# Ledger of designs, part 31: VH-VL binders against C2 domain-containing protein 3 (C2CD3)

Target 1, 169 residues: C2 domain-containing protein 3 (C2CD3), of Homo sapiens (Human) (q4ac94r1171to1339)
Amino acid sequence: SSGLLDVGLRYRRSPRTAEGVLAARTVSISVQIIRACGLQAAAKALAEREPALQFSATVGVNASVTTHLSFLPQGEQRRTHPVACSFCPEFSHHVEFTCNLVTQHCSGEACFLAELLEFAEVIFAVYHENTKSASDIISIESCKEYLLGVVKVPTKELLIKRSGITGWY
Short names: E, the ipSAE of ESMFold2; O, the ipSAE of OpenDDE; V2, 0.75 times the mean of E and O plus 0.25 times the DockQ between their complexes.

## First folded at step 19 (VH-VL; framework fv_levilimab)

Design y6 (from x4 with heavy chain G54A E56D; at its last read DockQ between E and O 0.47; V2 from the best seeds 0.66)
Fold by OpenDDE, fold request of step 20:
Structure y6 (fold): chain C 169 residues (1-169), chain A 121 residues (1-121), chain B 111 residues (1-111)
Amino acid sequence: as target 1 above (169 residues)
Amino acid sequence: QVQLVQSGGGLVQPGGSLRLSCAASGFTFDNYWMSWVRQAPGKGLEWVSGINSAGDTHYGDSVKGRFTISRDNAKNTVYLQLNSLRAEDTAMYYCAKGSWRYLYSGYFDYWGQGTLVTVSS
Amino acid sequence: DIQLTQSPSSVSVSVGERVTIDCKSSQSVLYNSNNYLNWYQQKPGQAPQLLIYYASTRESGVPDRFSGSGSGTDFTLTISSLQAEDAAVYYCQQWYSTPYTFGQGTKLEIK
C-alpha cells in the first residue's frame, strides 16, 4: 500500500564568474535520488486496473523517478535512468537545479530563495516503463508510462531521509 | 490520431451548475496534463484549470472555489464541474491536451471542438 | 500572475508582406535557456492551434513562414510572407507558472 523513497538535498554556491553580478547570485540545488522500496505493492494495485502490468507486478518494474521543484517552471523536470526489473531500485542519481538567490514575484517584489524554500517542495514521481511499448520510437505518444506513486517533500525538511511514496493507484 | 471530443454545456441561470466532459483518444491519456481554456464571446483566451497525471489540480483565480477539474483515466476523460455560475462565465470552453507526457506541460498541442456555456437569467 | 501584453491588437496586411506580432511579459519567463512562451493561431469559428512552443520551436505541420523569437520578457511572432489563410487571431501564452496566462490577442486581417 505504500513505499519509501530515499532522497537527499544539497546546496552549493555557483562559481562566481567575472561576467556579472547576476551570475554570482545563483545557487545550485542538488537533489539526490538514492533508492525506492516497496514498488511491488503499487504495481499490483495498478495491475488490478491494467492487466498489462500483471507480469511486471510479479517479476519487477522498470522504475524511473522524475524530480521537480515546486517554485520552478513545471516544465523543469529531471528524470533518472530506469532501473530494470526491480521493486527496490537503487538509482544513486543526482540532479541539479540552478536557482537565483533573489527572484521576482508576480507582485513585483523581490523574494529570497530562502523564503521560497521555506514553502516549497520537491515533487518526485515514480514511473514504470513498459519496455514492450518503448519500441515505438516513432510515436512518443504511444509509449505508456505508469505512474506508481508521487512523493512530495518539503524542501525545508529535506536532508537525507526516507520519504513515503504517496498517490498510489 | 489524437482526438478530444467535448460534451456538456448549454444554457443555465446564474447560480446554476454544469459539468463539461472531454473524452480523449489516440494518446496515453494517463500521462498527460489536461486543461480547460475558455473564451468569452468576442474576447481572448483564458486558462481556467489544469490537472496533471497525478491528479494535482490548478485553477485560475476567477474560478477558484467554484470550478472543479477532475479526470477518469479509465474512461480517458477529463471533466470540469462548474458551480455557482455567473454571467461572466459565459464562454466557449475548450479542452486542451498538454504536449509533454510527464507531469506538467503548459503548451497545448491538441484542442477539443469547444463547448458553449451561456449563463443568463 | 504573469501578464502578457500583445502589440498590435489588430493589423491589416497584404498578402506576401512580412508581419510581426510582439508579446511582452510582466516578468521573465526564461529558465535554464528555456522560454516558457507559446504562440497559438485561432481562425474564425475554430479552436486555437499551437504554432510555436518554447518561444521559437515550430509545432509539427506549421509552415516555415511562421517563426518565433525573443527571450525573457520580449517575444515576437513573425510571418515572413503572409498568406490569405493566415487571417486569424494570434495569442501568446506563458506556462512559466500557474495560472497560465494568455495575451489579449492580435487580430490579423488580410488587406
Scores: ipSAE 0.780, ipTM 0.908, lowest interface PAE 0.6, mean pLDDT 90
Fold by ESMFold2, last read:
Structure y6 (fold): chain C 169 residues (1-169), chain A 121 residues (1-121), chain B 111 residues (1-111)
Amino acid sequence: as target 1 above (169 residues)
Amino acid sequence: QVQLVQSGGGLVQPGGSLRLSCAASGFTFDNYWMSWVRQAPGKGLEWVSGINSAGDTHYGDSVKGRFTISRDNAKNTVYLQLNSLRAEDTAMYYCAKGSWRYLYSGYFDYWGQGTLVTVSS
Amino acid sequence: DIQLTQSPSSVSVSVGERVTIDCKSSQSVLYNSNNYLNWYQQKPGQAPQLLIYYASTRESGVPDRFSGSGSGTDFTLTISSLQAEDAAVYYCQQWYSTPYTFGQGTKLEIK
């Protein structure tokens, strides 16, 4: 199978801390953003509508990836470091999203999170970021970042796969 | 200068349909989340619907299955199709711009002037 | 759905006085030190306008007399030294999760 983004998802229960009982009711969804490939096609397609991307679509994009777990607040998306001038960047980035176990109605903290995971997604957004190294030659009317693509990975497999989910998407 | 100019609205019978429009200018419309928020006469605000730059749509529970949000990026316009209208849908409808680019709304930083929809026999 | 309750429902105060408006959320809107709570002002016959986002950050162009505070489930909008033009209805709004919800509003009148 071929994909745009190589990622991994894992469930990890938070260990008990000195903070007490409240900390014992938290779990983590661990996300790894390993690498991407094939970004030139996305950059070329966008360059037809965004003239500022024409040079980058030829030479290489300054790629970064945001990660968001769909049931958490939108402001809690996380971003990788940018990788300069590449259509096949290596990120090797790791993020964790802390989730509370909650009871919807009548008992079962893990049951509520499991219900969320059944319908949830991890949303990856791939950007080209304007940086000096990519724009030295270009005098352009531009903005700080341009969206190259979006990848959504359902979380429901975490309910049955102990080792998590990995692969290209 | 960001402007949101609304059109559409008026009097419609229960069970009828109507389409509201919100024409945008002063920003790169394609890249922003757009929402609809309504206010029944003498009442508070209710978020109705939103659409991001990728076309993902979101709805409040009271309108799911009856209302459809859409956007036409060539015309810099967001629409709200109101179907199966009921008396309780009578309200001033506002379009609102999200403050963040692309997938997420952020907070609503610019609002249209409002369009009144009255559902009555 | 996250429900927001404002108090008082209405208040009448003289120019130059301090006003406090409270907003209570049915669930915490705090995650990783960020409070997903906004305040809007709606003057008669006008669309709402953003005053405060992230509970305490003023939007550009909003006078210093407006301030927001609070965390988790309890939030406060404070207007110091009221001006006549502050007569409006004030709404809190959560953006923690969809559906986004508003408080029922607090009507501020100048005596």
Scores: ipSAE 0.685, ipTM 0.842, lowest interface PAE 1.2, mean pLDDT 85
ESMFold2, look of step 19: ipSAE 0.550; ipTM 0.804
ESMFold2 (binder alone), look of step 19: mean pLDDT 93; pTM 0.950
OpenDDE, look of step 19: ipSAE 0.626; ipTM 0.874
ESMFold2, fold request of step 20: ipSAE 0.676, 0.673, 0.651; ipTM 0.842, 0.840, 0.826
ESMFold2 (binder alone), fold request of step 20: mean pLDDT 93, 93, 93; pTM 0.948, 0.945, 0.948
OpenDDE, fold request of step 20: ipSAE 0.777, 0.760; ipTM 0.909, 0.899
ESMFold2, look of step 20: ipSAE 0.435; ipTM 0.774
ESMFold2 (binder alone), look of step 20: mean pLDDT 93; pTM 0.946
OpenDDE, look of step 20: ipSAE 0.757; ipTM 0.903
ESMFold2, look of step 22: ipSAE 0.527; ipTM 0.796
ESMFold2 (binder alone), look of step 22: mean pLDDT 93; pTM 0.948
OpenDDE, look of step 22: ipSAE 0.527; ipTM 0.857
ESMFold2, last read: ipSAE 0.656, 0.635; ipTM 0.829, 0.811
ESMFold2 (binder alone), last read: mean pLDDT 93, 93, 93; pTM 0.948, 0.949, 0.945
OpenDDE, last read: ipSAE 0.427, 0.748, 0.744; ipTM 0.834, 0.900, 0.899

## First folded at step 20 (VH-VL; framework fv_levilimab)

Design z1 (from y2 with heavy chain N52S; at its last look DockQ between E and O 0.43; V2 from the best seeds 0.56)
Fold by ESMFold2, look of step 20:
Structure z1 (fold): chain C 169 residues (1-169), chain A 121 residues (1-121), chain B 111 residues (1-111)
Amino acid sequence: as target 1 above (169 residues)
Amino acid sequence: QVQLVQSGGGLVQPGGSLRLSCAASGFTFSYYWMSWVRQAPGKGLEWVSGISSTGETHYGDSVKGRFTISRDNAKNTVYLQLNSLRAEDTAMYYCAKGSWRYLYSGYFDYWGQGTLVTVSS
Amino acid sequence: DIQLTQSPSSVSVSVGERVTIDCKSSQSVLYNSNNYLNWYQQKPGQAPQLLIYYASTRESGVPDRFSGSGSGTDFTLTISSLQAEDAAVYYCQQWYSTPYTFGQGTKLEIK
């Protein structure tokens, strides 16, 4: 679907954080989820199949974004807080994924993080949360979320870009 | 209640094909990852294939290139096309629902009743 | 691929006794304090049923006598007071990465 997401990715060494954490064997992939735009077209397209979105597609969506690094377990996705009633939300959200510099397979062979990054992606999913605020009703129904779009950003340029990767996708 | 109703099994000769179906109800099918897991007679469980709500497909090593998973969200149905069947593909085939929405499977919280596929000369 | 090995292969135990079933993973399934390991129960003639996810969290409706423990590569399913209806094959399963894999199963019989 239509829309753009303004993000940044950068490589960051993890300094020693807490007692017992070995900073020399781990690094961080830092992900910034800055803002989105153009969400109305996606919301209108979805509202053709999802009547509950008709109002939101006209006035604004309650957008949130999940992010996941493709070689990490699927359960390690991270989510922004929703930004209410907007087609151009500002998230200003920061996520770090800790990664081992070297991963060993059961055969004893090593796999360096650089090899994983060559083919990996950061996956962003943009949602509308169709939830009435507690101030608008006495009881709140369970949140219903709708997928507005997916953005995948290759990580291979982190291998050569000292300042990281930024831009609209 | 969540229900997964399977069909399409049977006896087939080596090299043949079958299509398995799994019809879902009691949840919004189009939002969930669906998987196939098989069990040869008297043996353990083997994950065969999965498909995300957005249509990305995944396969176990033993079936890659021979099996194709697909979904029809209008019919609330996931399919497994079994091609180039071999004797070792003889198994009970289960469909299973992922517990998470959209892109990811999560753990398998609901299972179909199973469909037997027998590959025999 | 991540290989899971269960022990014992089978066990025959009396009602009311404690049973432990072990699952060992060829690679760690731990990330960020989360263990991507599940346990399933399969009774004769039935489909598998989810018992425990994230190594230790019981699925809704699962009796308290079932508990999971362990981390990284070593996991245990414990049935603390065995009931006749617990006769089944038990499987561990990793969902750390595709392809998802299961242990070979542990058959639990009631004496």
Scores: ipSAE 0.542, ipTM 0.802, lowest interface PAE 2.0, mean pLDDT 85
Fold by OpenDDE, look of step 20:
Structure z1 (fold): chain C 169 residues (1-169), chain A 121 residues (1-121), chain B 111 residues (1-111)
Amino acid sequence: as target 1 above (169 residues)
Amino acid sequence: QVQLVQSGGGLVQPGGSLRLSCAASGFTFSYYWMSWVRQAPGKGLEWVSGISSTGETHYGDSVKGRFTISRDNAKNTVYLQLNSLRAEDTAMYYCAKGSWRYLYSGYFDYWGQGTLVTVSS
Amino acid sequence: DIQLTQSPSSVSVSVGERVTIDCKSSQSVLYNSNNYLNWYQQKPGQAPQLLIYYASTRESGVPDRFSGSGSGTDFTLTISSLQAEDAAVYYCQQWYSTPYTFGQGTKLEIK
C-alpha cells in the first residue's frame, strides 16, 4: 500500500427516525473523497508481483475508492466512480452514512454514537481496474481489480472538531 | 462453476497445530471476503474467522490468539492456521465465500466440502 | 456479540404441510432498510447451503416454497408445502457485525 488520499469527514445532524430498536434520531457522517496521489509507486510495487500491471504502472491506473464505517454493517460500503488512466485521480465524490444516535449494544445496553465514534474508523480502499486483463466483457466480475492501498481514518476527532476531519492520509 | 476445494486437517494432539487450505475457482477470488465456519460433531455452526479483500482479518472470540486466517490471491487460496489446538476445536471446518464484492460480505453463497479436524490425546 | 435464538429446536412435519421456523436476535440487525439476516439449509453429511439472504430474498435455485420474513429482531423462515427432500437442519445467521453468529439450528424431520 502506497500513495495518499485526500478526504473529508463531517458530522451532520439529520432529523430522521432511526430504524433501530431504540427508535432514536439519526445523524449523517459525510465523507468526501477528493483525490489521490502517488498511485504510480503503488502500481509499480504491485507490478513486480503481477506482470499484468506493468502497462498501467507506466501510463496510469483506473482508480476507484471504497468507503466503509467500521461500526456499520459491512455490506454498507460505498464506491466511487472510476477515474481512468491517472496516478493522481480526482474523484470529487460525496457519500453520506446514516447513523443512529443511540443503538443497542451487544450486551443489550444502550450505546451512544459518540461511544462508537471514539473507537471507530473510516476505511478507504483504493482499487485499480485492469481492463487489459479482462478476458470476459460479459461480466463485471470478469474484470480484474487490484488493491493499491488502504487508508484508515479514526473518527474520534469528529467528536472534537466541529469543522470535521480533512486532509491527506 | 464456483468451487471451493478444501485440504488439510486430520488428527492432532492437544497443543498441536494444523493448517487448512481452501482453493477457490470460478470467480475473482481477490474481490471477495472469505470465511471459515466450523461445526463440532452433532452441534451447530460457528463462525471462526474471516478475511476481507483488503486482508483485514476477523476472528471469533473462541479462537482469537490461536488461529490465523490468511489468503494468497495469486493462488486463489485461503488458509486457516490452527495453533494451540484444544479438544473443543474438534469440528468439521468449512470454507465459505462471501457474496458481496470488495471489503466485507457476510452471507455465504458457496461452501467448501469441509475438512475434519480431530483433537484428541 | 449478537446472539440468535431459533425456535423450535426440532420439529417433525408431514409432507405437504406448512412449516415455520423463528429466529430472534439479541439486537436489531436492520440498517438502511436491509436486514442482515440469512437462512441456511444443511442436509445430513453436506455443507450448508444458502436459502435466504437479507431476511427475505431467496437465493437463486431455491424453490419458491421457501420464504423469509421479518425485520429488526424477529425473523421467520417458512416452507409453504414441505417436501421429503427438505429434511435438514436450518440455521439463521447475522452479518450485521463481527463476529458473525448463527442460531443454534432447527432440525426438521419428515413424518
Scores: ipSAE 0.657, ipTM 0.876, lowest interface PAE 0.8, mean pLDDT 90
ESMFold2 (binder alone), look of step 20: mean pLDDT 92; pTM 0.944

Design z2 (from x1 with heavy chain G54V; at its last look DockQ between E and O 0.32; V2 from the best seeds 0.00; counts 0 for: grease 19.3 > 18.9)
Fold by OpenDDE, look of step 20:
Structure z2 (fold): chain C 169 residues (1-169), chain A 121 residues (1-121), chain B 111 residues (1-111)
Amino acid sequence: as target 1 above (169 residues)
Amino acid sequence: QVQLVQSGGGLVQPGGSLRLSCAASGFTFSYYWMSWVRQAPGKGLEWVSGINSVGETHYGDSVKGRFTISRDNAKNTVYLQLNSLRAEDTAMYYCAKGSWRYLYSGYFDYWGQGTLVTVSS
Amino acid sequence: DIQLTQSPSSVSVSVGERVTIDCKSSQSVLYNSNNYLNWYQQKPGQAPQLLIYYASTRESGVPDRFSGSGSGTDFTLTISSLQAEDAAVYYCQQWYSTPYTFGQGTKLEIK
């Protein structure tokens, strides 16, 4: 993967009203996806294997970013709206993941969120939606997605840094 | 109208190779996660591999390093390359469509008819 | 890996009777009120078919005599009034995390 992604991670306690015992034992991990850069190099590299991306590698990619916490179900991934025709897209996207303070290991034993975060990652994947191809008709049905890069940010620093994790990755 | 039509498989000796194919129709193939699930004779179901819309691959531990899942969106086809086959790989192999677009599999809402792979000396 | 254990492994029931099949997960498959647990039916000589997803949502075309319940680690598939065509093997399956896993299956026979 090539390029950089500017992101922010924050650990927040979610004050939920006592609708249930479980609601009182959750926290929120806030993820900010600010911007990306250097996506042209990624697109060009990919275009070497995918000629259909030659045009986009020249003029700009339609980038979106998926976010996933490694210890959450895959179905809970979030995705930004696409930013069209840019190698340095600004997303300014915010997403929050509700996390239980106590979960279960595969063994059935209780596991605290802090223990999970020590070994967990936030996974960002940057995708290009190809809306123009030399071989494809421009339509929603013909759109293809390509992975430009993946960023993995360890969450262990969230346990130490009260201000969260911010920066380019 | 969704259809998954499988081909390939057959009898092979241990250490041999096979390639399975699953041709999809009735939906926008390129949007969806595709999986392979196998079933040994008289046994239960085992998830083997999955591939999302952008070609990211996932594998069960029992087949890692030996099996390769791939897709050709132009042909609306998902493949499973089976290398270094073992007797325990003998099974009916099913291709399955994920219910969700882009983000991993979801539940398997449609299945192929199955392809029998027999590994025997 | 998340392990799913079904009970019973096999059951024989008369037409019209109520049948319950349990599935226990080694860890919770619940997140944000969604249970990442599905149920499949496999008739002899056929591919599996989806019955229930998200633990309790019935797939389109599935008879209303089929229902799913449970949350977290304990799930149940219920057939309120068994029909002859319901003879099959039933599997629970989780997609909370990869690798996706199935229960060992429950064989339902008609008396």
Scores: ipSAE 0.528, ipTM 0.856, lowest interface PAE 0.9, mean pLDDT 90
Fold by ESMFold2, look of step 20:
Structure z2 (fold): chain C 169 residues (1-169), chain A 121 residues (1-121), chain B 111 residues (1-111)
Amino acid sequence: as target 1 above (169 residues)
Amino acid sequence: QVQLVQSGGGLVQPGGSLRLSCAASGFTFSYYWMSWVRQAPGKGLEWVSGINSVGETHYGDSVKGRFTISRDNAKNTVYLQLNSLRAEDTAMYYCAKGSWRYLYSGYFDYWGQGTLVTVSS
Amino acid sequence: DIQLTQSPSSVSVSVGERVTIDCKSSQSVLYNSNNYLNWYQQKPGQAPQLLIYYASTRESGVPDRFSGSGSGTDFTLTISSLQAEDAAVYYCQQWYSTPYTFGQGTKLEIK
């Protein structure tokens, strides 16, 4: 529950494509992962249960961020490259989630993207990617990824804000 | 060796309550999503509930408001509290481990042996 | 909610033969290149066991005679050269979105 993540969200309509009509029925939710800060407190708290993080919690973490749109399948999370040895990394990372404007249900009932965005969230998970060391060799079960924190940003403001959503969370 | 050992269950009257337990070993329990899946006698599988590594809970429509999933990471145990039980809740209840770490379940790669819940007068 | 319908409901076949089991989804479970559909095997008196995930990827330790195929809304589990121990009920399951749902099952019997 510590640290902050600086992000931006944008709603963008897909332009003309070679596929024509079907491509016009899709939009993109653009997610920008700009930077984080204050990660030392999170790393220290986790190091109480994870001895492998003791050194990184004092020197700097190798941070990466995974992002996922809550109504899309969980396996479609996207990830930044790690930023080495920092408690205030800058990612400057962009991802886009392609969404259909209208989704069909088995009952024939349509579901508009705006209805999904009313209650949806963009989920950000911040990880430390541990480097291989003598301690990792001693531990046969090499755990190289540790969850530092989770941030969730509601998407409903995208329905009314043309410039999108940006800020620290 | 991943192992899920279930306990609890039994015979209960309509409107009654039970608490199911699933004790885990062979993996770092606190990192993984845990689910409950039930199977009424002679019928198919129904996903009931899930809980992720950070304690966020999810429920199927038929049990929402009546069942509560929880976890105790110190005891490596996931629980399902069944309240306001009905005859249609009679089933074998399985706990299942998600294949992915932290927030998401992935696919269910390991299952417990099942615990029978019977709701009848 | 995403509904999954399996066919046939049951099938009886001899050892060494091939069987196919179909699963149809009420809506697509494909996003990008990933199909969010799994297959499970449940032998009599046992808990389900994972066979296939992402429609076609075999879980570790599952024999090569099990294979999955299909995309979008139509999926098939194929068991080639059946063995006696393959007698079970087979379920497809979507994990595209919660609530997760299963097909009604296909009972495979060995003659």
Scores: ipSAE 0.682, ipTM 0.842, lowest interface PAE 1.2, mean pLDDT 86
ESMFold2 (binder alone), look of step 20: mean pLDDT 93; pTM 0.949

Design z3 (from x1 with heavy chain G54A; at its last look DockQ between E and O 0.31; V2 from the best seeds 0.00; counts 0 for: pae E 3.5 > 2)
Fold by ESMFold2, look of step 20:
Structure z3 (fold): chain C 169 residues (1-169), chain A 121 residues (1-121), chain B 111 residues (1-111)
Amino acid sequence: as target 1 above (169 residues)
Amino acid sequence: QVQLVQSGGGLVQPGGSLRLSCAASGFTFSYYWMSWVRQAPGKGLEWVSGINSAGETHYGDSVKGRFTISRDNAKNTVYLQLNSLRAEDTAMYYCAKGSWRYLYSGYFDYWGQGTLVTVSS
Amino acid sequence: DIQLTQSPSSVSVSVGERVTIDCKSSQSVLYNSNNYLNWYQQKPGQAPQLLIYYASTRESGVPDRFSGSGSGTDFTLTISSLQAEDAAVYYCQQWYSTPYTFGQGTKLEIK
């Protein structure tokens, strides 16, 4: 709640080949990660248990965002490049998740994409990457990465909103 | 050196409860998916439960509603609470670390030594 | 749930021989050029150890004699020149979706 992401989700059809007439049609779920705000509260909460974050919690975090569509393989997370020293970073990052309109369950029975989207979510995780200083090079300390928060956006509105979903979450 | 040290386990009666613990070291625990995988005597491996870095929990069908996974990132420890135990839950329970540094990872690069749970009247 | 079926259930071979172990998935575990299938080795009295991930990528420290192949629903673990220490049970495992599942295992014995 203290950190907010401005994101957009869109359903996009992909062209299909004549050879694909026997296979399920594919579409793309387009995810845009525009920006975040309010990250200072999350950074301050973490700094209570991690002294190395105290400076970053005051001046800004090096934020990046991962995104994952809940019914796709969990290793298909995508990640933005970090944006340095900000509590309100601008990412302007775009990813696409290719999905079949019809897929098979483990029982072999068909499952339509609309059925998956009814209960699915796009999951975003916001991280801070702690910058390694020259003094850290002479110590055993290594570069560290901290989870600031998780945002989940339900996909069910894609079933009725032709222009997609956009806004702060 | 990554290390997963398990504790808990033992003999328990049907319907009873037990809590397993897995203490982690040698990596940044808070960033990794942690799982429990069990192996009944003479049987194969069965994934039981997983928990991501944000505390979101996932369960295998055979244990859903009876087992609860949790983590304490301050203690670098993952737990499995086993409730309403049945004879079929008798197994060696392993904790395992996911290899991916993000919320979800389903391949396990490091495993604990195992903790035996025996459910017998 | 995605079911994985291994064959053979057991095999007994001599040192130096080639061994193949198959794993068949009830549905494809391929997405975007990635096969979400792993192989583990479990020696007697030990925890499982990761051998292969993403169907064909060897984990660090795993000998070159172990290789993985296949795509979609059909996968193979190959040991090209069997060593005595390779006696173990081998499991395939999918991580395409939760619940994650393992094959039933293939026991490899040395003659």
Scores: ipSAE 0.351, ipTM 0.756, lowest interface PAE 3.5, mean pLDDT 84
Fold by OpenDDE, look of step 20:
Structure z3 (fold): chain C 169 residues (1-169), chain A 121 residues (1-121), chain B 111 residues (1-111)
Amino acid sequence: as target 1 above (169 residues)
Amino acid sequence: QVQLVQSGGGLVQPGGSLRLSCAASGFTFSYYWMSWVRQAPGKGLEWVSGINSAGETHYGDSVKGRFTISRDNAKNTVYLQLNSLRAEDTAMYYCAKGSWRYLYSGYFDYWGQGTLVTVSS
Amino acid sequence: DIQLTQSPSSVSVSVGERVTIDCKSSQSVLYNSNNYLNWYQQKPGQAPQLLIYYASTRESGVPDRFSGSGSGTDFTLTISSLQAEDAAVYYCQQWYSTPYTFGQGTKLEIK
């Protein structure tokens, strides 16, 4: 729950025909994951409860970032490549999420994307992949992921700012 | 080659506790989303809980605050701690493997053999 | 929560006949051409087995006579030519969002 993440969000109209039930057009939410910093503090905090992280908290974490739009299926979560042994990893990762302009509420009524974005969030989660845990043999099978922190960016500003949302969170 | 072998369960009084275990083999356990699904006698399937590769947990409403899912990657095992058991918790409990690594994989390609939990006075 | 309703609740069919089982979701489980809907088969005394995922993709090892169709809120599992070993309870399941939910099941019996 410590550190900062440098990200960019942009709303881009894409004239694509959606194959959904409502046969509406789609737009894209562009997400850029640029870099993180201050991950050592997060790792140290976790290491207080998880001794297996002591080494990584000292030398560097193997960080990756997941991205999820709150109104999309969890299965659509995307993940960056891991950046090894750094407390300030540079990801330079780009991902786009296709969104229907019109979707369906739980009630069965039509819902516009703008309505969703007013209350939605882009959720970033920074993970460390630990390849060395205590006396464990260094192997792929022994790897364990740890959540270093979560960043939630409200999407409502995408409706106002044409240039998108950028900055450290 | 993928196997999920369950243990635990049994008969317990209301308010009691049990711990279920599911030992996995044949795949890189630490990468995968794992879930517990239960089935009351003569009834349908109910998703109970899930845990991702990072240990983040999810629960059905009926078990929130009472059940705890956890995993030990070193042992390739997922657990379900059942506390404050009720009669309605009586069911066959299955562990299930998500299909994709590092994702919330909501379709289960492999299942354990099941373990019976009976809550009765 | 997303609710799934199957129909029929039970059906008895002769070997060689076509069987269809429907599943309706309370909300769309479609995103970007992917339907977050699966089908399982559970034979008596056994754990469920995955048949279909993403509404229409057959799991490896599943016979060709099993197929899934539908999109959004309406889905169908079809067995083109019923075999004796197909006697089981079939469940649809969504994973669009947590909590994951199952249909109430359809019991298929062989005449």
Scores: ipSAE 0.658, ipTM 0.883, lowest interface PAE 0.8, mean pLDDT 91
ESMFold2 (binder alone), look of step 20: mean pLDDT 93; pTM 0.947

